VHH binders against q8c9a2. Designs and how they scored, part 2

Target 1, 239 residues: q8c9a2
Amino acid sequence: PPEETLSLWKGEQARLKARVVDRDTEAWQRDPSFSGLQKVGGVDVSFVKGDSVRACASLVVLSYPELKVVYEDSRMVGLKAPYVSGFLAFREVPFLVELVQRLQEKEPDLMPQVVLVDGNGVLHQRGFGVACHLGVLTELPCIGVAKKLLQVDGLENNALHKEKIVLLQAGGDTFPLIGSSGTVLGMALRSHDHSTKPLYVSVGHRISLEVAVRLTHHCCRFRIPEPIRQADIRSREYI

## First folded at step 1 (VHH)

Design A17 (framework vhh_7aqx_2)
Fold by ESMFold2-Fast, scan of step 1:
Structure A17 (fold): chain B 239 residues (1-239), chain A 124 residues (1-124)
Amino acid sequence: as target 1 above (239 residues)
Amino acid sequence: QVQLQESGGGLVQAGGSLRLSCTTSGFTFSDYAFSWFRQAPGEEREFVGAISWSGGSTDYADSVKGRFTISRDNAKNTFYLQMNSLKTEDTAVYYCAADEGYYWGDSPEEYDYWGQGTQVTVSS
């Protein structure tokens, strides 16, 4: 990809990053049991095996605390922007925003109060991952949930990190991801008693890290949180 | 606790058939994707086949397509690998593996749960 295009994307990330709110803004977020939370969203983009252009973008809305799907929407998409590490959002976000806009248009009563995103939030090379990008464009609280550690700001999946994972003994156990800058970028979360591989949770928009982690854990019937899991299932079955 | 246990391995003549079973416990079977891997002596562990949580999608390594079939039985918490037209190069220890969610991986490190392995030996 041209250096000019990467410079434009970096500038756009910096501009939108200024709009990120990394604190709780909703009453339900301040309640220990999330009283008032009724709808949780999940988004995912699934690629056709061996095809870097064709994908399926999916949005689901689940009831809370039952985690039952009450809305689904999937769309085949041709990814126009090339993949570049750290710029995933420029490929996926336009289609995810369109799915949110379609939901607002057709079923406004089913708009989610928070969206779990398969990807990173502030835990990112420039502090602005796909969950941040989707959040600032839609003004919905968003949480980034990644399956692998993004190695930025001195964070490494090294022996010390793996030793910390061993100390996560039960679902809900966590440890902070502290960069070399001293910033807490996210949390490693053992999401389920039966899964030893942690999730990496970071703030997207309009939610605190504490609430993001706690809600992510409460959405996990399996390793992957149900909103993301259901979006992935629908994307893969649609292909 | 989570357990996966293989059965059905053994010695068979080239051209013959075997059916491997993987019985599971300690989790909700219907919510997992399942895969089979194999490892020949001195080789890396390689992908053989996979089945989605719903059973609606399957995938196979090119070397076994048309000969092997993966299936699942949610009522028995068991999934299977039917191996037909066996070749001597199919000789390996076969492992069953479970991954949480719909997507299966083709790399061993993507899987959270593994069986102990069952030996399959195909003689000429």
Scores: ipSAE 0.000, ipTM 0.170, lowest interface PAE 11.6, mean pLDDT 84

Design A18 (framework vhh_7aqx_2)
Fold by ESMFold2-Fast, scan of step 1:
Structure A18 (fold): chain B 239 residues (1-239), chain A 124 residues (1-124)
Amino acid sequence: as target 1 above (239 residues)
Amino acid sequence: QVQLQESGGGLVQAGGSLRLSCTTSGRTFSEYAFSWFRQAPGEEREFVGAISGSGDYTDYADSVKGRFTISRDNAKNTFYLQMNSLKTEDTAVYYCAASPDYTFWEDSAEYDYWGQGTQVTVSS
């Protein structure tokens, strides 16, 4: 993209980042069993292989704790913004926001109380990933869940990091992702007893890191949390 | 590391059945999730079916649900794809894939371990 566009996007990220709330705001978040949590959302964007423009954006809502799909919405979208590392949200977020708005119009009683996002939250080059962006625009609690470590602020997928992964012995085990700046950017989470590859969980909006990690773990029937897994399946099937 | 070898492909008439096998060599068969993918000429690899490391969870592409069944035999270090009611559009090279994470994925990019493929041809 032109340098002017990148400058505009950096400015927008900085402005919206000021609105991120990285603490618990809901009563259900403070309950050990998440009493009062009934609806968990998941969003994903799947690309047509070999096509950087055509994609399918999907939103699902699952009941909690049963994790049964109670709402789904998918649409083909034309991505106008080019893929640039650190700016994925500018390609995807407008369509994800639109899906949330459509849910509010069609089935307001099914609005999720939290959304798991396939991507990063505060664990990001500028502390403002797609989960933060979606969260501040929708004012929904959001959690970033990434399958691969984003190597920012001195974090590296090096031998030491891999040694820490080996020490994760059971589902629910974690270690903090501490940047060179000394900030805790997220947590590596062993999501399942039978999966050795961790998820990288970070705060999106209106949720603490502890609650984000614990809820993400409780949503995992497989390595990938069910809200994200169901959104991914539906976006790929729609294509 | 795991190595995979397919067998059981061949020519079959529409409405017929085939059973594909994928034999693995490696010490941690029980810790792996397994998937089948297929690729028709000029097309990309598409997901067919998967089974988790526990064997408790399976998933299938909509085009094969009710016709294909994936299973595993930990004692034989082998997993299978039972293909029933075959259609001409099932003609493809079938690949087995393994994930060391104990969980399966429908995205082929998540798999590092692949077999060499076995041809399945369904005639009308």
Scores: ipSAE 0.000, ipTM 0.139, lowest interface PAE 15.2, mean pLDDT 82

Design A19 (framework vhh_7aqx_2)
Fold by ESMFold2-Fast, scan of step 1:
Structure A19 (fold): chain B 239 residues (1-239), chain A 124 residues (1-124)
Amino acid sequence: as target 1 above (239 residues)
Amino acid sequence: QVQLQESGGGLVQAGGSLRLSCTTSGFTFDDYAFSWFRQAPGEEREFVGAISSSGGSTDYADSVKGRFTISRDNAKNTFYLQMNSLKTEDTAVYYCAAEYDLGSYWEPDAYDYWGQGTQVTVSS
């Protein structure tokens, strides 16, 4: 994009970042067993390999703790904003917000109490990833769950990092992702006994990192948490 | 114990056909997406094809589109790669892989489980 558009996007990210709440706001978040949590959402955007324009955005709602799909919605989307590293949210978030608005209109009783997002939250070049952006625009608690380490603030997928991954021996094992600034940006989580590749969990909005990690683990029957997995499956099946 | 075991590799003439099988155990087959990768001598592992957990979506590398077909048989806990119109450049060790993440199936390091590999040699 033009330099003026990038400047505008950086300004918008900075403004919205000020609205991020990185602490628990809901009663169910403060309960060890998440008593009162009944509905967990998941969102994903699926692309065809090499296609940067045509995509499918999906939203699912699962019952908790059963993790059964109770709502799904998918939409083909034309991503006209170009992909720029660190600005993924400007391409995807408008369509994810529309899916949330459609759910609010047609099935308000099925609104999720938290949304797991396939992407980063505060673990981001400017501390404001897609999970943060979606959260502040929808006012929903959001968790960022990434499949690969975003290498920011001195975090690198180097030999030391890989050694730490080897020390994750069982599902639920974690280690913190501490930037060169000394800030804890997220957690690496071994999501399942049978998967050695960790997830990278970070705060999106209205949830603490501790609760975000613990809930993400409880949603994992396999490597990828079920809300994100079901959203991905639906979007892939739709296209 | 999780196990993926390839079979069906061998030597074929250019223009011929071959079907690879990957038999699995130790996990809930129906919930996994499956992929085939290949590695030629001196090269990195290359994505070949993938199939979703429901079987409703498939994807292929450009070099094999229209020639290869991936399929799955949930009753047999087995998935397949039907290779038609084989070319000498298809010569490689073929690996089956299983993972939950459909969005990153072209990345070898995204997969949870791997088979040991089966050799496919295509002669002129």
Scores: ipSAE 0.000, ipTM 0.197, lowest interface PAE 11.4, mean pLDDT 83

Design A2 (framework vhh_ozoralizumab_d1)
Fold by ESMFold2-Fast, scan of step 1:
Structure A2 (fold): chain B 239 residues (1-239), chain A 124 residues (1-124)
Amino acid sequence: as target 1 above (239 residues)
Amino acid sequence: EVQLVESGGGLVQPGGSLRLSCAASGFTFDDYAMYWVRQAPGKGLEWVSEISWDSGSIKYPDSVKGRFTISRDNAKNTLYLQMNSLRPEDTAVYYCARGEYDFWSGYDEAFDIRGQGTLVTVSS
């Protein structure tokens, strides 16, 4: 991409990053049982294998704590912005925002109180992943949930990391992802008793890491949390 | 510190050939699938070719199949794209990228493009 475009994206990312709130802002977040939480959203973008342009973006809303799908919306998207490492959100986020806006127009009573995003939040090379970007643009609490460790700030999927994974004995067990800067970037979470592969949870917007991890775990009937799992199923079936 | 440095672009006449190179450093090159991706003026990114870590799986879109050949030299940490029978429509900045997929998709860094790319102009 032109250096001018990268400079613009870096400036915009830094500006939006300053707006990220990494603490609880809602009453239900401070309740041990999440009393008052009724609707949890999930978003996913599925790509046509080997195609960086054609994708399907999906948004689902689930009831909580039942995790029953009450709303779904999908659309094919052409990703016209260049893919650049650390800037994937600039390609995907406009379509995710559009799905949220469509929900507000069609079924405002079904707006989610929090959105789980298949991707990273603050655990990102520039501290501002897709979950952060979606959160600051929609002002919804957002949680980043990644299936693989993003190796930034000295984090590596090395022998020490694998030793820590072995110590995760049951669903709900965690360990912190501490960068070489000393910053806690996220948590590795064993999401289910029957899955040894952890999830990597990080703050997107308007939620604390502790609440993000606890809610993500409570949404896991399988390895992948149900809001993301249902969004992914719909994205793939729509393609 | 992951680095990908593309080279080999230039001006070529229709029907001509060019060979692009990508020098990789800062990671274990033979652990990753590698891609060539291009961006034509005023257009989005277009996937051009994919090669697995061991060269056992190689894929192309119909737009370049039969004309372009991707290859890699893991001993030299280098990715190549041999481009034959070039057309004006192939005019673009070409990037090499590190990436991978799983069955669920959703990585934040599906295509890891680090370099400035190399410009290929096909014109008479």
Scores: ipSAE 0.000, ipTM 0.139, lowest interface PAE 14.2, mean pLDDT 82

Design A20 (framework vhh_7aqx_2)
Fold by ESMFold2-Fast, scan of step 1:
Structure A20 (fold): chain B 239 residues (1-239), chain A 125 residues (1-125)
Amino acid sequence: as target 1 above (239 residues)
Amino acid sequence: QVQLQESGGGLVQAGGSLRLSCTTSGLTFSSYDFSWFRQAPGEEREFVGAITWSGDSTDYADSVKGRFTISRDNAKNTFYLQMNSLKTEDTAVYYCAAGDSYYEYLTDESEYNYWGQGTQVTVSS
């Protein structure tokens, strides 16, 4: 993209980043069993093979703790912003915000109390990933859940990191992702007894890292948390 | 502990049909994604088709799309590959696999935790 566009995107990320709340704000978040949590959302964007412009964005709402789909919405979208490492949110967030707005208008009683996002939160080159961006714009608690380690702030998928993964023996086991500054950017989570590949969980908005990790684990019937898995299935079927 | 066993392979003429079955034990059948892979002599193992745990999504290799159908029967702890309009190029050992990975990785053999021993399919001209 033009240098002017990148400068605008960096400014926008910095400004919105100041609004991120990385602590619990809801009563259900303080409860060990998440008492009062009834609806969990998931969002995903699936791309048409060989096409960087055409994609399908999906939003699902699941009941908690049953994890049954109670709402789904998918739409084909044209991605106008080019892909640039660290700026994925500028391609996807406008369409995810639109799906949330459609839910608010169509079925306000089904609004999720938290949204799991296929992507990163504060674990990001500029501390502001897609889960942060969506959370700030919607004011919903958001959790970033990534399938691959984003190698930022000294984090590397090196031999030491792989040794730590081997020490994750059971579903629910974690280790912290500590940046070069000494800050905890996220957690590596073994989501399931049968999967050795961890998830990388980070705060998006209005939730603590501890609660984000615990809820993500409780949403995992498979490696990928059910809210994200159901959104992915629906976006791919819609294509 | 966990076992997957293929059946239904054999010799068939080009243009014919076969149905492969994979019977599973030791796993919660309804919770797993299932896949078929195949390996011809001297070649690497390749993806054939997959079905997700919910049955809501299927994926197929381009070479078999429209000819092969994957399905699952949760009551019988068995999943199937219906192979129609068979070609000599379909000759291979067919393996069934079970995993619990992300949908995007269904074609990646490294994502599958459990594998059968394989069943031979030979398509003659």
Scores: ipSAE 0.000, ipTM 0.176, lowest interface PAE 12.5, mean pLDDT 84

Design A21 (framework vhh_7aqx_2)
Fold by ESMFold2-Fast, scan of step 1:
Structure A21 (fold): chain B 239 residues (1-239), chain A 127 residues (1-127)
Amino acid sequence: as target 1 above (239 residues)
Amino acid sequence: QVQLQESGGGLVQAGGSLRLSCTTSGFTFSDYYFSWFRQAPGEEREFVGAISGSGESTDYADSVKGRFTISRDNAKNTFYLQMNSLKTEDTAVYYCAADLSYDWGYEGSLPSDYDYWGQGTQVTVSS
C-alpha cells in the first residue's frame, strides 16, 4: 500500500493500542472455576486457497462449561485491504465487528463474555494483533490464540524453542514467550496430552495472561479450543 | 493469486549438486516462512528444510543436514535449496511451500502446517 495508508494504519494501531487493558475486569475471571461464565465466543476467517480477496468470516457462541454451540453466523466477505504483514487486522476486523454487531442486534442475550480469536493479541510486531483490535472495538474481553509462533522481538521457532516444546509433557504445561526486550508477550501452551504442537496464547483485551491461558486450556477438548474450532469448521463448510 | 513455482530440477550423478529455486508472487515475501518438501516414488511427502521470515533461523531434516542449505533473496522474491553430495536416495519430486497463516510465523515440518504449494520439480540422482 501507499506510504500514507501505512502511516494511517500505524497511527490507528498506536491510538487503539493505548486503549488495551491487559488485566482482569470481570468477576468470573477472578474465580478459579470461572463461576459466572456462561457464554464464550469464537471467531475465525477462512480463506480460499490461492484467493486473497474472498474469505468467510464466522462467529460462534458456546455455552460454558458444556461448550455447546448456541449461536452461529457466517458470511462470505470480500477483503478490500491488501495483505501487509502486521496489518492483517485491517482486512479482517471490520467483518468480525460486523458479526458482533449483528449478534447484538439479533440475539443480545447471547452476547459472549469473552471471545477467543484465531490470531494474535499483544504478541505482534506492534503489540496490537487482531485479538486486541477486535477487543478494543467491541469492548469484549478477547484472547488471541495462534497455532504457529509469530516470530517478533527476537522470538524464533529455532532449535531452542523446539527443545522447550519437548519439555511440555502434559496438557496444561506452559512456558513464557519472552522477547529480546524482556517483555512477556504470551505463553506457549500444550493444550492436550496427545498433541505435541503447542498453542500460542496472548492477551487481546480486558483479560490477564494467566486467565487467558487457563480459560484457553479449559476450552480444549482437542488441540484447538472449541470456540475457535467450531468457528473454523463453520467458515470452511460455508466456503 | 498467490503462486509458488519451482525450477532447477533435473538429472545429476551421485555426488553432484543442484540448486532449486522457488519464485513467489501475490504476497509480501519478507514476512513468510518457506520450506522445501520432497516426495520419493511410492512414499508420502517429507520435510527437507525451512527458513524463517527474518532469515535468521533454518531447520533441516536429519537425512539432509550438512548437505543441503536453504536460503532466501527478498529482493528477488525467491528462496533456494542448495543440494550438495547428492545420493540416489534423494531422488524425488521437490515442492516449495509457504506459511501465510495470518499473523502467525512458523517453520513447521508437517505438510499440513503450510498454506500454499508449488507444483513440484523432479530431481533424479543416478548412480
Scores: ipSAE 0.011, ipTM 0.167, lowest interface PAE 9.3, mean pLDDT 82

Design A22 (framework vhh_7aqx_2)
Fold by ESMFold2-Fast, scan of step 1:
Structure A22 (fold): chain B 239 residues (1-239), chain A 127 residues (1-127)
Amino acid sequence: as target 1 above (239 residues)
Amino acid sequence: QVQLQESGGGLVQAGGSLRLSCTTSGSTFSDYAFSWFRQAPGEEREFVGAISWDSGYTDYADSVKGRFTISRDNAKNTFYLQMNSLKTEDTAVYYCAATEDFYYGSDYLQESNYDYWGQGTQVTVSS
């Protein structure tokens, strides 16, 4: 995109970032067993092979703690904003918001109490990733879950980082991602006993990092959390 | 740590069939998603097909859809590529690949998302 468009996008991210709530707001979040949590959402956007414009956006809702799919919605979408590193939200979020609005209109009793997003939250070049953007626009608690370390604020996938990964011995083990600024941007999480590759969890909106990490771990039957995994499966099957 | 070993390649006439196998060792087979890639002489390596850990998701390159089928047998720690109606354009070295990092979407199309690779098996389709 033009430099003017990038400047406008940075301004919009800064404006919306002021609305991010980086703390627990719901009673179920304060409970050690997440008592009162019944529905967890997941979202994904899958691209049509060889086509950067045509994609499928999917939203699923799972029961908790059973992690069984109780709602799914998929739609083909035309991605109008180009992909630019750090601006993924401008490409995908409008369609994810629309899926949430459709759920609210058709099945309001199935609205998720939290949404796991395949992407970053506050762990981002400007502290406002796709999970933050979706959360602010929908007012839903959101968690960013990334499969690769975003290298911002001095964080690097270097030898030291890899040594810390080796020390994650069991599912549920974590270490904090502390930027050069001294800010805790997220947490590396070993999702289960048989996976050595960590997930990178960060706050999106209306949830604390501690709760985000614990809930993400409890949603992992495999390396990838079930809400995200089921959204991926459905978007791919729909294509 | 997982090690991959391909077998089943060879010479076949156009219109024929071959079944490639990839046997794994070292880690729990069911924790991994698997894919096949191929590389023709002078070309870049390209995606052929993928299968998720639970077989719930499969995908194929457009050029092979309807002709190739990927499957897995967790009890045998092996996954397969059944290749039917082979064309001379299918001539390539076929590689199997494994990853825990399978989100679906476009991730399975990227070579860099795979942790382990086999050494490759040659498939030659004659006219």
Scores: ipSAE 0.000, ipTM 0.233, lowest interface PAE 11.0, mean pLDDT 83

Design A23 (framework vhh_8fcz_2)
Fold by ESMFold2-Fast, scan of step 1:
Structure A23 (fold): chain B 239 residues (1-239), chain A 124 residues (1-124)
Amino acid sequence: as target 1 above (239 residues)
Amino acid sequence: QVQLVESGGGLVQPGGSLRLSCAASGFTFSSYAMNWVRQPPGKGLEWVSGISGSGDYTTYADSVEGRFTIIRDNDKKMVYLQMTSLKTEDTAVYYCAKDEWYYDSSGSEYFDYEGQGTQVTVSS
């Protein structure tokens, strides 16, 4: 994009980043069994191979702890924001916000109490990934869940990292992702006994890292958390 | 190996029309979305418009929506930008850009273009 647009995006990102709350704000988050949590959301964007102008954005809401889909909404969308490294959220977030606004309008009683996002939160080159962006714009607690390690702040998918993965022996096992700055950016999580590939969990908004990791694990009946898995299935089916 | 050759630029009066063309080679054309981006004098690149690989979906920057139309001909491996109601602020070098379909949701993307661009000047 033009330098003016890039400067505007950097300015907006910095302002929005200042609004991120990386602590628990809800009573159910402080409860060991998540008492009071009834609705968990998941969002995903699926792209047509060879065609990233056309995509499908999906939002699902699941009951908790049953993880049954109680709401779904999918839309084909045209991506308008230019392709620029580190600004991918500017392409995806407007459509995810629209899906949340439609849910609020149509079925306000089904609004999720937390949203799992296929992507990163604070574990990001500028500390403000798609889960943070969605969270601050919607004011919903959000968790970033990535399938691959984003290599920022000295984090590398190197031999040492792979050795730490081997030490994750059971579903629920974790290790912290500590940047060269000394900041804990997220957690590597073994989501399931049968999956050796970890998930990378980071704070999006209005949730602590501890609660984000624990809830993500409780949503995993397979490697991928059910809210994200169901959103992905529906966006891919809709295409 | 990927080659994009833009043409059709020129000098045009405000309110006029112009059609840009881009000839593509070195990749499976119908499998990739195509974009037009522009660089005004003394400014950075600005995305203008995109079209899906099949040609059935298009998208536009707010500044050009309603005035520009992006079209593609997959048999000829061409993408076009039909510009109408041209304004002085549309003055720029226009580049055709191949979409990069590989990215992750937390990562980055880039346009792949290797053309020289085509100059559009809107002036009285």
Scores: ipSAE 0.000, ipTM 0.211, lowest interface PAE 12.2, mean pLDDT 82

Design A24 (framework vhh_8fcz_2)
Fold by ESMFold2-Fast, scan of step 1:
Structure A24 (fold): chain B 239 residues (1-239), chain A 124 residues (1-124)
Amino acid sequence: as target 1 above (239 residues)
Amino acid sequence: QVQLVESGGGLVQPGGSLRLSCAASGFTFDDYGMNWVRQPPGKGLEWVSGISWDSGSTTYADSVEGRFTIIRDNDKKMVYLQMTSLKTEDTAVYYCARGPYDYEFGSDYAMDVEGQGTQVTVSS
């Protein structure tokens, strides 16, 4: 893109990043059993293979702790913003925000108390991934959940990292992702007893890393958390 | 004007090595993440590896992690894929693609620009 557009995006990202809250703000987050948590959201964007414009954006709301789908919304979208490394959220987030706004209009009583996002939060090149961006724009607690390690701030999927993965013996086991800056950027989480591939969990907005990891684990009936899994299934089926 | 030209493919035995190159022209190379994707015979496209605009971050598909290395040279406007310990299942046409590096989830992200491709065949 033109330098002026990239400069504007960097400025907007820095401005929004300043609004990220990386601590618990809700009463249910302070409870060991998440007492008071009834609705968990999940979002996903699935692309038509080989198409740089056409995609399907999906939002689901699940009951908690049952993890039953109580709301779903999917729409085909035309993506206008070009791909730029570190700015993927500018392409996707507007449509995710629209889905949240539609839910607020149609079924305000089904608004989720937290949203699991298929992507990163603060574990990001500029400390502001899609989960942070969605959270700040909607003011909903958001958690970033990634299937692959984003190798930023000295984090590498090297032999040492793989050795730490081997030491994750049971569902719920974790190790911290500590950048070269000394910052804890996220946690590697073994999501299930029967899955050896970890998830990489990071804070999006209005939630602590501890609560984000614990809730993500409790949402995993399989490797992928059910809110994200159901959103992915719906977006793929809608295409 | 915008052009991506892949090279370096060929026939190699299992356990061998190849280095693929992609020469970019007609755009500001430093503004974009770069990726390698491949298409095995009779199958769909599979994302292989990505690198950010500044080389500050790289990521790899599970199937190639530890065996492949992605490198870029912004001064030369080149991206490379160093492949080692090649397996028969690595047989594919390899494409250089301009696009986002943020593959936090899945290979379903559409690529902005694909190159012409270079054939890699791993066979005894």
Scores: ipSAE 0.000, ipTM 0.266, lowest interface PAE 10.4, mean pLDDT 83

Design A25 (framework vhh_8fcz_2)
Fold by ESMFold2-Fast, scan of step 1:
Structure A25 (fold): chain B 239 residues (1-239), chain A 124 residues (1-124)
Amino acid sequence: as target 1 above (239 residues)
Amino acid sequence: QVQLVESGGGLVQPGGSLRLSCAASGFTFSEYWMNWVRQPPGKGLEWVSGISSDSSTITYADSVEGRFTIIRDNDKKMVYLQMTSLKTEDTAVYYCAKEDTGYWSYEDYGFDIEGQGTQVTVSS
């Protein structure tokens, strides 16, 4: 029954959530210019128009700071788990993990040092979004990047929130997303001088929020960070 | 621009039936998955059923499978939920929701709930 399945998924999220590290673990993360960072990954899942069952999962690796694609892998997937709000990761993560495993097998020297994920990290109903799930299963630093505000823990896209967006004047400007519990769940980030719609950045795994936001900004040549943008382009072209 | 108008709810006794309707406008209806989601009193949204753009794929929450049937009519831009063998646990406000079928994750977009919903009350 779905009640039993949801209980199992919630239990798995709770167990895996205990493994999330929301602090910097890598030397390159402490450097203002990210010295030592050479490979940034991006993942995305694109759905066939009008069909949430058939999808294409894509993984790309970009050189840093040039943001040139050095590796790509895409595959058509059938999403087996039913859609349930807040449990998207159970549909997508198995295929994303498979793409990371294939990269490790084929081109281990191209393994990314961090992965930007189209979705949320700790900014989630249960504090464990797709970026957290992927990070914990792969042990790669992961950053969640979302285009819309997930309204959890009292966060609302209300007048106050919209006022704060107006105050983001330049690329790199941010404001914190503080839940009713007092927890900082993420940051709203103006990704580019020419983009007025912010990105919502949250920790996935093995990275601090401050570093996650700075790196996301440095990957934005357009509104959408290049690792995610390139993964999206490749998944859409593969379909 | 996107508008979803739900109707057909009401008060029924356990074991009863209702047919919910949703009229859609402001988007290319035939290109999107449509879903029914519900919000029981004092609880969050829970997904009930989904139907692909061409009706080739239909999914149900286990709690309603065998009792509810989702139907769509692309010419009329309508989605329906035929509910039978209703239980007190089915009491909720029911919304139809457009599913984003783009490359962005459903955690970001979720369900595009634009309507007022329609109240279903199953009296014990």
Scores: ipSAE 0.006, ipTM 0.184, lowest interface PAE 12.1, mean pLDDT 82

